VH-VL binders against Probable ABC transporter phosphonate/phosphite binding protein PhnD2 (phnD2). Designs and how they scored, part 52

Target 1, 264 residues: Probable ABC transporter phosphonate/phosphite binding protein PhnD2 (phnD2), of Prochlorococcus marinus (a3pdp9)
Amino acid sequence: SADPDKLIVALIPDENAATVIQDNQGLKDYLTEAFDKEIELVVTTDYSSMIEAARNDRLDLAYFGPLSYVLAKAVSDIEPFAARIKGGTKTYNSCIIGNTKKGVTSFDDIKGTTFALGDPASTSSRLFPELTLAENGLTKGKDFQGVFLGSHDAVALAVQNGNAQAGGMACPILKSLKKKGVIDPSKVTTIAQSSPIPQYPWTMRSTLSPELKEKIRFTFLDLDSDKVLKPFNADGFASITDSDYDGIRKAGKLLGLDLSKFVK
Key: E = the ipSAE of ESMFold2; O = the ipSAE of OpenDDE; V2 = 0.75 times the mean of E and O plus 0.25 times the DockQ between their complexes.

## First folded at step 21 (VH-VL; framework fv_acimtamig)

Design z6 (from x3 with heavy chain E50Y D59E; at its last look DockQ between E and O 0.86; V2 from the best seeds 0.00; counts 0 for: pae E 3.8 > 2)
Fold by ESMFold2, look of step 21:
Structure z6 (fold): chain C 264 residues (1-264), chain A 120 residues (1-120), chain B 106 residues (1-106)
Amino acid sequence: as target 1 above (264 residues)
Amino acid sequence: QVQLVQSGAEVKKPGESLKVSCKASGYTFTRYYMHWVRQAPGQGLEWMGYIYPSGGYTEYAQKFQGRVTMTRDTSTSTVYMELSSLRSEDTAVYYCARDHWYTSGYFDYWGQGTLVTVSS
Amino acid sequence: SYVLTQPSSVSVAPGQTATISCGGHNIGSKRVHWYQQRPGQSPVLVIYYDSDRPSGIPERFSGSNSGNTATLTISGTQAMDEADYYCQVWKDYSYVFGGGTKLTVL
């Protein structure tokens, strides 16, 4: 199975599954033609299920978030190969957001509130929000209550509707939700942005043949189709290595993250 | 803009302790690792460990485990490195160096260095 | 106990291209950083992430990293480039330096 006729391609459930599948349909079609293989897109229920699937060698390609990648890499024979470029950078930011109507517009206003987080294994909707709040003197469990809502769009909606008074999520996803009219900009304020986060890595299982792995790398790096790139909100793809995620490993150490909390 | 200013040269005897300071300016002190790296005369660079000033988390190189202590004072944006039970081979220039907590570990700014001489 | 190996010295004539190697097992899978240390001075970052230059570093400094070898290249070498050069990686929460290479400009 080093050169299978079908590639199982998992996508991190950082938004609702229908959106994730729709945004990747152009890529699926592009890869089908480029590889002359069947491409099956899979969206797992949560991040830990995707990590488990990788651990059990059930995925050929996987689009992880940075933290979920680091967790999966620790238990799986996978390698990263490409990340999207937008605005000349291979990084993005996490946004700390607040409900405008409830008057949550500063870090001080987060004290005593419910703070919406995405999946426990999320970088920009868990790890970086917690570190950013800690750097501003706010400790989860002491200064605010964290609740896990699973996805970035769920975080944004909960803050907009006042079900949580503040939250943390990827800034690019918030921008996209505002452009789509899912989030009203007047109801959700951005309090702060995190330090830069390396972009979500595309990964492949290391047990694929060297020839197939090279073809996969080239196919992503040579991609310039607007039909693929516009749904991704990307200008193209660039190569990456595992060491690009050393900062995520370092950040996880500061919070004492235990892999057992994210994988059954 | 970024500046790391270290304390002055010291002369020590074997068995004593040294304490070098590094005062940071021009950036948010609590959001960067501060490392200590030493260089014996005519020798290469040797990593000693780091402190993360927000909360004071430290990590020390195995060679210095049990002899080195790193601390910080956030009100003055200063880190300190203490090395105990000094030996002649601890004669070196001691550098502080800055590292982003979210990047793949490199030192973008260095202090001027502090020469510590350990002689009998 | 990851080891980076550098030649002890490299000599080059002014205007020539200098190359300084940094050997390590599978170093191509890591990000390599390079520092210049002139006599009596602190180290200065000249290349990070294999090939990126910090602000203020001239374009004649470049880097590459593949397989078991990373390379610092200085084109149009000048007398002021005479210095010690160190490669460095991050691995398993440790910061590993090469032994250093003395570049002599004759």
Scores: ipSAE 0.361, ipTM 0.735, lowest interface PAE 3.8, mean pLDDT 91
Fold by OpenDDE, look of step 21:
Structure z6 (fold): chain C 264 residues (1-264), chain A 120 residues (1-120), chain B 106 residues (1-106)
Amino acid sequence: as target 1 above (264 residues)
Amino acid sequence: QVQLVQSGAEVKKPGESLKVSCKASGYTFTRYYMHWVRQAPGQGLEWMGYIYPSGGYTEYAQKFQGRVTMTRDTSTSTVYMELSSLRSEDTAVYYCARDHWYTSGYFDYWGQGTLVTVSS
Amino acid sequence: SYVLTQPSSVSVAPGQTATISCGGHNIGSKRVHWYQQRPGQSPVLVIYYDSDRPSGIPERFSGSNSGNTATLTISGTQAMDEADYYCQVWKDYSYVFGGGTKLTVL
C-alpha cells in the first residue's frame, strides 16, 4: 500500500537490539501521534538482512548506516531525506581503539594483533577503520587479522577484555558506552579518529504516496521534541541528499566491496 | 601549505608516450586521491582518472582506458601519469588535482599544469 | 554519459552581478562544484557542495542548486573575476565537467 495503516520502521543493528529499540521509543511514540498510524520498530539480525528487507520493499522507513544505505540504494528505490544534526554538523567519526593493558596505543602496536570489526557492511566499524589502517600502512590479513563481531558494542567489549587487541567502531557509540559504564576508559585507548563521516540517513520507500512522503519529510525536519532528540543526542534532523554519500561510494570501491557479497 | 608541483613541459611525436609527475607536499599524501585532468588548447577541462596512493588503486575514464597508467611513489609523495600511443589530439596542459576520498568529489588543490605538445 | 551544459560566455559591467548556469538532468539532487580559471593559470575551486566557499574565496562568490540548474553568482563583479568558470559533479565513479563559461568584465 502507498499509504498503509502501519509503518515498518527499521533500525540498523549497530548495537544490541534491546538498546536500539529502547533508544527509539520516543521516536516511535512521536511518529505514532504525528502520522496517526501504527509504528512498528524493527531491528534486523545483521546489516545484510536490513539491506535485503529494503530490496524486497518490506520497510517503510529505514535508518541505515552510510555504507549500508549505499548498498541498499543500489538494489532498492529508497529515498534519503534526513540525518541527525548536532552542534551544526551532520557528521560523526570512526574510532580505532586498543587494549591499554596490552599496550596497544599506536598504529604500530596493531601489527600482529586481532582487530575487531562490527558488520561487513558497517561504515564506522569496518569501512573507515580499514581505510584508516591502510592509510597508515597496515593491511588486513598481512599486518593484522580481522574478525567480525556483528556490532559496535561487541567490538568495544572485545577490545576491553583483550579478546581483540584493537578494533574499530563509531566514536559516538564508544562515548555512550563509557558514559553508561559499560566500557572502562582506563582499559580502552583511542588510537585514532577518522575523517568526518556523513551521518546515518533516514530513508523511506519510494512507493509511498507523495502526500505521505511529504508528511514524513516535514515531520522529521520540523521535529524539536526533547523526548525524541535526547536519546539521539541530536539537536534535530536536517535535510540530506543521496549525493552526500558519494564519498562513501568511493570509499567502498577502494576496498573492493561488492553488493553481491551482502545479499543473502 | 598544500602544494602540487608538476614536471616541466614536453614535446612528443605521434606514437610516443608521455609521463608527467606530480609531487605533493603539505599534507598526508596517502589520504587523498590524486586526479589527472587535461585541457586542450582553447578547450575545456577533461577528467582522465585518479590514483589512490594508499594501495595504488586506480580508475580511468573510459576514453583513456588502455592508454593511461597512473602510478605513485609514496616515499617521495609523487604521482605519475603515463599516456601512450600519443596523437596530435593529446596536445594539452595536464593537471594533477587533489580530492579527499570522503568528499563528494571536488578538487581543492591543483598543480601548475604541464604542457605536452604532440607534433610530427 | 552525464552531461553538464554551460553557456559559452557571459558579459557583465564592473560592479554588476554575474550569473553562470550549469544545466544537468536532476542536477539538484547532486552536489555541484565550481572552478575559476584565469588565463594562463590553473583552475581554482571557488564553490563546493553547491554553495560552500573555500577559505580565501571572496564572499561575492555564491552558489545554488535546484531542479535542473546549478548557478554560480558573482556579486559586485571585478576585473579580476574575468575568467573561465567550470561546473563539475561526481557521477557513477566518474568526474564530469561542464563545457566552461567565459566571463568577460566589460
Scores: ipSAE 0.388, ipTM 0.779, lowest interface PAE 1.3, mean pLDDT 94
ESMFold2 (binder alone), look of step 21: mean pLDDT 93; pTM 0.950

Design z7 (from x3 with heavy chain Y102F; at its last look DockQ between E and O 0.74; V2 from the best seeds 0.00; counts 0 for: pae E 6.0 > 2, grease 18.94 > 18.9)
Fold by ESMFold2, look of step 21:
Structure z7 (fold): chain C 264 residues (1-264), chain A 120 residues (1-120), chain B 106 residues (1-106)
Amino acid sequence: as target 1 above (264 residues)
Amino acid sequence: QVQLVQSGAEVKKPGESLKVSCKASGYTFTRYYMHWVRQAPGQGLEWMGEIYPSGGYTDYAQKFQGRVTMTRDTSTSTVYMELSSLRSEDTAVYYCARDHWFTSGYFDYWGQGTLVTVSS
Amino acid sequence: SYVLTQPSSVSVAPGQTATISCGGHNIGSKRVHWYQQRPGQSPVLVIYYDSDRPSGIPERFSGSNSGNTATLTISGTQAMDEADYYCQVWKDYSYVFGGGTKLTVL
């Protein structure tokens, strides 16, 4: 319906599902009160499943990563409306990381290794790691072997434990994992950071009523609660539009990725 | 700070080729798309194509596909645009322009322009 | 292909406000950029992302974008603002310019 009593809110599985759900409980409570609607949080198994759910009009709100958004937008009637701000910016970076015990501290040390990647549709744990390596003369399948581990925390753990010699993941997630003690900073070094990446977009299906869509936009943009923002690692939200993700479309084309492969 | 310096004006005959250079300075050359935009006398701006200097990937406007070639030399931070099989309607000022990579494709810095005149 | 339409000319007295429109189907869902080109000179970016000013562009330049129309507004117009103005978007891997608007300050 255009104004449903219950909103299905999908969250990208970029970390363990329990962590993703926990970090969004404050937001769930905030939206429940603001909309006077039931809010159901869902976390799919992988990025492709979330894209397919959006394609089939099963989601009311969806929190995508930048690349998964671009893929979903190509096949779904959705529109982006807000992204978090931290430190005055709507951007973040991908980090190239290495195992310290194995001496992986430079791009040259990555040659011939196993390189951990997240989900195939991930921006900062697939697309930008591959771009950053290519900019430094390293081609996946020629200079290193990529393995897909599904999530950013899985990438970090595989590098820490030596199951992969290097990997790529979102820098903010790495920082959080180090702060939480999940990752020992002495075991994982940062080799490089990517160019800035536009922040994860919040999206809504375009078939919601105009009145509800405007309410959703204002509710996010007016949000200033520490209970919501601190677990989400944000200072607030700012308006976005589809064209803010055109750089992601260009990056995918540059690397020769077939975007249609991510639609089930 | 950021500077794009183009090669000098050229006079050409129909059927010849032109090749314009654009030397960049003041930024990391390999991390920004470079574009070529032309402007015929008394007319508006027309996008011709782009090149990404890291790896040399190109994409050309359909109108120029098959006649335009863009290349770069990362050691000199220079982009080249070649347009073949020239006609009188190719008389224009040719600009290089830098794309702000992490944006939605706007041109924040422009070269000074290169006038190319095609006449018999 | 995607078309941006601009009026061919706009005339304004010194000190008055000039408005230059850029029409396009659902242009409000896109980010619009504006360039100033003085006679014999290269274009200069004056507005990006609908309303943001690059460093060095006076505050009297502003922009908006909604529905099917984006607008460049120049308040307190000065003789030095006399130039051609182009709007531009990115769409479907193409860079699209409007036809240009000649601003005359009389």
Scores: ipSAE 0.147, ipTM 0.675, lowest interface PAE 6.0, mean pLDDT 90
Fold by OpenDDE, look of step 21:
Structure z7 (fold): chain C 264 residues (1-264), chain A 120 residues (1-120), chain B 106 residues (1-106)
Amino acid sequence: as target 1 above (264 residues)
Amino acid sequence: QVQLVQSGAEVKKPGESLKVSCKASGYTFTRYYMHWVRQAPGQGLEWMGEIYPSGGYTDYAQKFQGRVTMTRDTSTSTVYMELSSLRSEDTAVYYCARDHWFTSGYFDYWGQGTLVTVSS
Amino acid sequence: SYVLTQPSSVSVAPGQTATISCGGHNIGSKRVHWYQQRPGQSPVLVIYYDSDRPSGIPERFSGSNSGNTATLTISGTQAMDEADYYCQVWKDYSYVFGGGTKLTVL
C-alpha cells in the first residue's frame, strides 16, 4: 500500500536490539501521534538482513548506517531524507580502540593482534577502521586478524575484556557505553579517530504516496521534541540527499566492495 | 597551505609516452585522492582518473583505460601520471587536483598545469 | 554516460548579475560543484555542494540546484569575473564536467 495504516520502521542493529528499541521509543510515540498510524519498530539480526528487507519492500522507514545505506540503495528504491544534526554538524567519527591493560595504545601495538569489527556492512566498525588501519600501514590478514562480532557494543566489550586486543566502532556509541558504565574508560584506550563521516540516513520506500512522503519529511525535519531528540543526542534532523553519501561509495570501493552485487 | 606543484612542459612525438608529476604539500598526502584532469587547447575539462595515495588504488576514465597509469611516491608526496601511445589529440594542459575521499567529489585544489604538446 | 550541458557563452555588463546554467537529468538530486578558470590559469573552486562557498570566494558568487538545472549566479559582476566556468558532478565513480561557459564582462 502507498499509504498503509501501519508503518514498519527499521533500525540498524549497531547495538543490541533491546538498546536500539529503547532508544527509539520516543520517536515511536512521536510518529504514532504525528501520522495517526501504527508504528512498528524493527531491528534485524544483522545489517544484511536489513538491506534485504529494504530490497523486498518490507520496510516503510529505515534508519541505516552510511555504508549499509549505499548498499541498500544499490538494490532498492529507498529515498534518503534526513540525518541527525548535533552542534551544527551532520557527521560523526569512527574510533579505533585498544585494550589498555594489554598495552595496545598505538597503531604499532595493533600488529599481531585480533582486531574486532562489527558488521561487514558497518561504516564505523568496518569500513573506516579498516581504512584507517590501512592508512597507517596495517593490512588485514597480514598485520592483524579481523573478527566480526556483529555490533558496536560487542566490539567494545571484546576489547575491554581482552578477547580482542583492538577494535573499531562508532565514537558516539563508545561514549554512550562509557557514560552508562558498560565500558570502563580505564580499560579501553582510544587510539585514533577517523575523519568526519556523514550521519546515519533516514530513508523511506519510494512506493509510498507522495503526500505521505512529504508528511514524513516535514515531520522529521520539523521535529523539535526533546523527548525524541534526547535519546538520539541530537538537536534535530536535517535534510540530506543521496549524493551526500558518495564519499561512502568511494570508500567502499577502496575495500573492494561491489555494491551492485551485494546480496545476503 | 595546500600546494600542488607539477612538472614542466613537455614536447612529445606520436607514439611516445608522457609522464607528469605532481608534488603535494601542506596537508596529509595519504588521505586525499589525487586526480588528473586535462584540457585540450580551447576545450573543456576532461577527467582522466584518480589515485588514492595510501594504498595506490586507481580508477581511470574508460577513455584512457589501458593507456594511462597513475602512481604515487608517499615518501615524496608525489603523484605521477603516465600516458602512453600519444596522439596529437593528447595535446593538452594536464592538471592534478585534490579530492578528499569522504567528500562528494569536488576538487578543492589544483596544480598549475603541465602543457604537453604532441607533434610529429 | 551522464552529460552536463552549459551555454557556450554568457555576457553581462559590469555590475549586472550573471547567471550560468548547468543542465543534467535529475541534477537536482546530485551535488553540483563549480569552477572558475581565468585565461591562462588553473581552475578554482568557487561553489561546492550546490551553494556552499569556499573560503576566499566573494559572496557575490552563489549557487542553486533543483530539478534538471543547477545555476551559478554572480551578482555585481566585475571585470575580474571574466572567465570560463565549469559545473561538475560525481556519477557512477566518474567525474563529469560541463562543457564550460565563457563569461564576458562587457
Scores: ipSAE 0.124, ipTM 0.691, lowest interface PAE 2.5, mean pLDDT 92
ESMFold2 (binder alone), look of step 21: mean pLDDT 94; pTM 0.954

## First folded at step 23 (VH-VL; framework fv_acimtamig)

Design f1 (at its last look DockQ between E and O 0.73; V2 from the best seeds 0.00; counts 0 for: pae E 4.0 > 2, grease 19.4 > 18.9)
Fold by ESMFold2, look of step 23:
Structure f1 (fold): chain C 264 residues (1-264), chain A 119 residues (1-119), chain B 106 residues (1-106)
Amino acid sequence: as target 1 above (264 residues)
Amino acid sequence: QVQLVQSGAEVKKPGESLKVSCKASGYTFTRYYMHWVRQAPGQGLEWMGEIYPSGGYTEYAQKFQGRVTMTRDTSTSTVYMELSSLRSEDTAVYYCARDHWYTGYFDYWGQGTLVTVSS
Amino acid sequence: SYVLTQPSSVSVAPGQTATISCGGHNIGSKRVHWYQQRPGQSPVLVIYYDSDRPSGIPERFSGSNSGNTATLTISGTQAMDEADYYCQVWKDYSYVFGGGTKLTVL
């Protein structure tokens, strides 16, 4: 339906599902009131499941990561419309981290170790970690072994606990986990940060009515509620376009990503 | 300070090959694409292709597929562009230009290398 | 296969505003970059991401992009602005330049 009574809103599982749902409860309430519609939040098992749901037209709104968005856009009729802002910027960074007590504090210390990655379709916990390591002379499968742990918080915990000696994840999520006491700063060393990465896009299916799409854009761009913004560590939302993710397409090409691995 | 220094001018005959070098300094060589862009006399800019030095990944403009080869030497921070089976229409100034992979624009350019193809 | 169309020339008097267009199908969904090339010299980036200026480029250079047209604007045009100007986008792993516009300051 072009103007459904219920909107299905998918959220990328970049952290455990309970956290993702809790952090978006304020947004759910805000959108319910703004649209006078039922809002159902869903968190898929992994990034590829979310891409598949979008391809099969099962989602009305979707909060993707940058790479998962690019993959979904290639097979789905979706359009990006908003990204969060913090400190005047629509970008973030990926962090390369190491276990401090095992002495993993430099790129050279990563050689011969197990390196924790998030989801295979993750930007800051897969694509940028692999690119950053390659730029520093380290090739996955040759200089280190990668292991996919599914989410950013899983990467951080594995590095802290020594299950992996190093890993890659979003710097803002690492900062949040340290603030919450989930990660002990003395146990995890930041080795490097990536180049800037465009923020996670909010998207909508293009088959929604023009009137509803305009209302969705305005509602996000006008949002100024602390109840919504504080859980996201955000100052608000700004407009985006598909071309803002061209750098992600270039980076994906460098790693030879096979789209068929992420869709059914 | 970022610098891109190209090899000197060349004169070639039809059917020969050219090879132009571009030596980079003042930045992390492996983090940026290097591009080759040419300009025939009195004409506009024409993109030929790119190389990413970290792994040697290349992408060539369709027009030059099969005639152009780009390589790099990370130990000397140098990229090379070779164009084979030269024709008189390949007479041009050849530029190297730097692009950060996520930005899509050319922020630094070499001085240009004039290649003349005539019999 | 993506084509960018520019006028071949634009003439302005010193102190006037110059406007150089770059036409392309749905170019407003793309990020447009602009280069200045003085005679016998290498191109120089003057605008990126539609409207942003690199350090060292005068404030009189500005840009916009919407619909099917991107525009480079030079206010208070000076003799040193006489040059060729090229727009450029990235599309489908290729870098596409417009045909160039010769700006003459008379």
Scores: ipSAE 0.416, ipTM 0.782, lowest interface PAE 4.0, mean pLDDT 92
Fold by OpenDDE, look of step 23:
Structure f1 (fold): chain C 264 residues (1-264), chain A 119 residues (1-119), chain B 106 residues (1-106)
Amino acid sequence: as target 1 above (264 residues)
Amino acid sequence: QVQLVQSGAEVKKPGESLKVSCKASGYTFTRYYMHWVRQAPGQGLEWMGEIYPSGGYTEYAQKFQGRVTMTRDTSTSTVYMELSSLRSEDTAVYYCARDHWYTGYFDYWGQGTLVTVSS
Amino acid sequence: SYVLTQPSSVSVAPGQTATISCGGHNIGSKRVHWYQQRPGQSPVLVIYYDSDRPSGIPERFSGSNSGNTATLTISGTQAMDEADYYCQVWKDYSYVFGGGTKLTVL
């Protein structure tokens, strides 16, 4: 339906599902009221599943990471329209972290270790960490062993607990986990931060009615509710376009990513 | 401050090769793409290709495939562009320009290198 | 190949508003960047991401992009603004420039 009574709002599983749902409860309530529609939040099991759902037009709204968005856009007609803004920027950073106790505090220390990654389609827990490691002369499979753990919080916990000696994840998530006491700052060392990355895009399926699409855009861009924005640690949402993620496409190419491999 | 300093003007004959250098400073050399853009006299800007200094990955415009080679020296933060089998039509000012991969635009440009190809 | 079309020349009196168009198929879905090139000088980025200004670029420079046309607008045009202007996009892992527009300040 072009204007359904219920909107499926999918959220990327960059953290455990319960946390993601909780963080977006304010948004759910806000959208419910704004649209006078039932809002169903969905957190997929992995990034690829979300991409597949988008391909099949099963999602009305979807909050992707940059790389997963690019992958989804390659196989669907999803339309990006908004991203978080904080401090005047629509960007965030990827962090490489190491286990402090094990003495992993530099790139050189990552050699011979197990490096935790999130999802293969993750921007800040796969793409940028690998790029950063490569820039520093570290090659996966040669200098370190990679392991995909599915989510950013899993990466953080693995590194903290020493199950992995190093890992890559979104810096904002790391910060949040530290703030919540999930991660002990004394146990995890930030080795590096990436360059700015375009923020997660909100997307909508293209087959929604033009009127509803405009309403969605307006609602997000005009959103100033603290209840919604605090969990996002955002000042609001700002307009974005597909071209904002061309750099991500380029980065993917550098890593030799085959988009077809991310589609189930 | 970011600076891109290119090598000096050159005069070449048809069939020869040119090699222009671009020395970068004031930023992390390996984190930015370097592009080459040329401009024939009285003409517009033409993209030739890009190189990512970290790893040396290159992409060339189709027009120059097989004739252009871009390289880098990370120890000196210098990028090189070589164009072979020169023709009179290759007479142009050649620019290096910096691009961050997520931006898609050129925020800093070299001063340009005039290469004249004449018999 | 993707093509960007610009007028060859635009003339404006000092203090007036100059508009330079950049046409391309569905260019509104792309991010357009603009460069200024004064005679004998290297290009300078003046607008990026359709409408954002780099540090040091005067506020009289603005940009918009919708449909099939991107537009560079220079309000209160000054003599120093006389230059060639180029639009540019990224597409299919290539960079495409418009043909350039010579802006003359009368």
Scores: ipSAE 0.046, ipTM 0.652, lowest interface PAE 3.0, mean pLDDT 92
ESMFold2 (binder alone), look of step 23: mean pLDDT 93; pTM 0.950

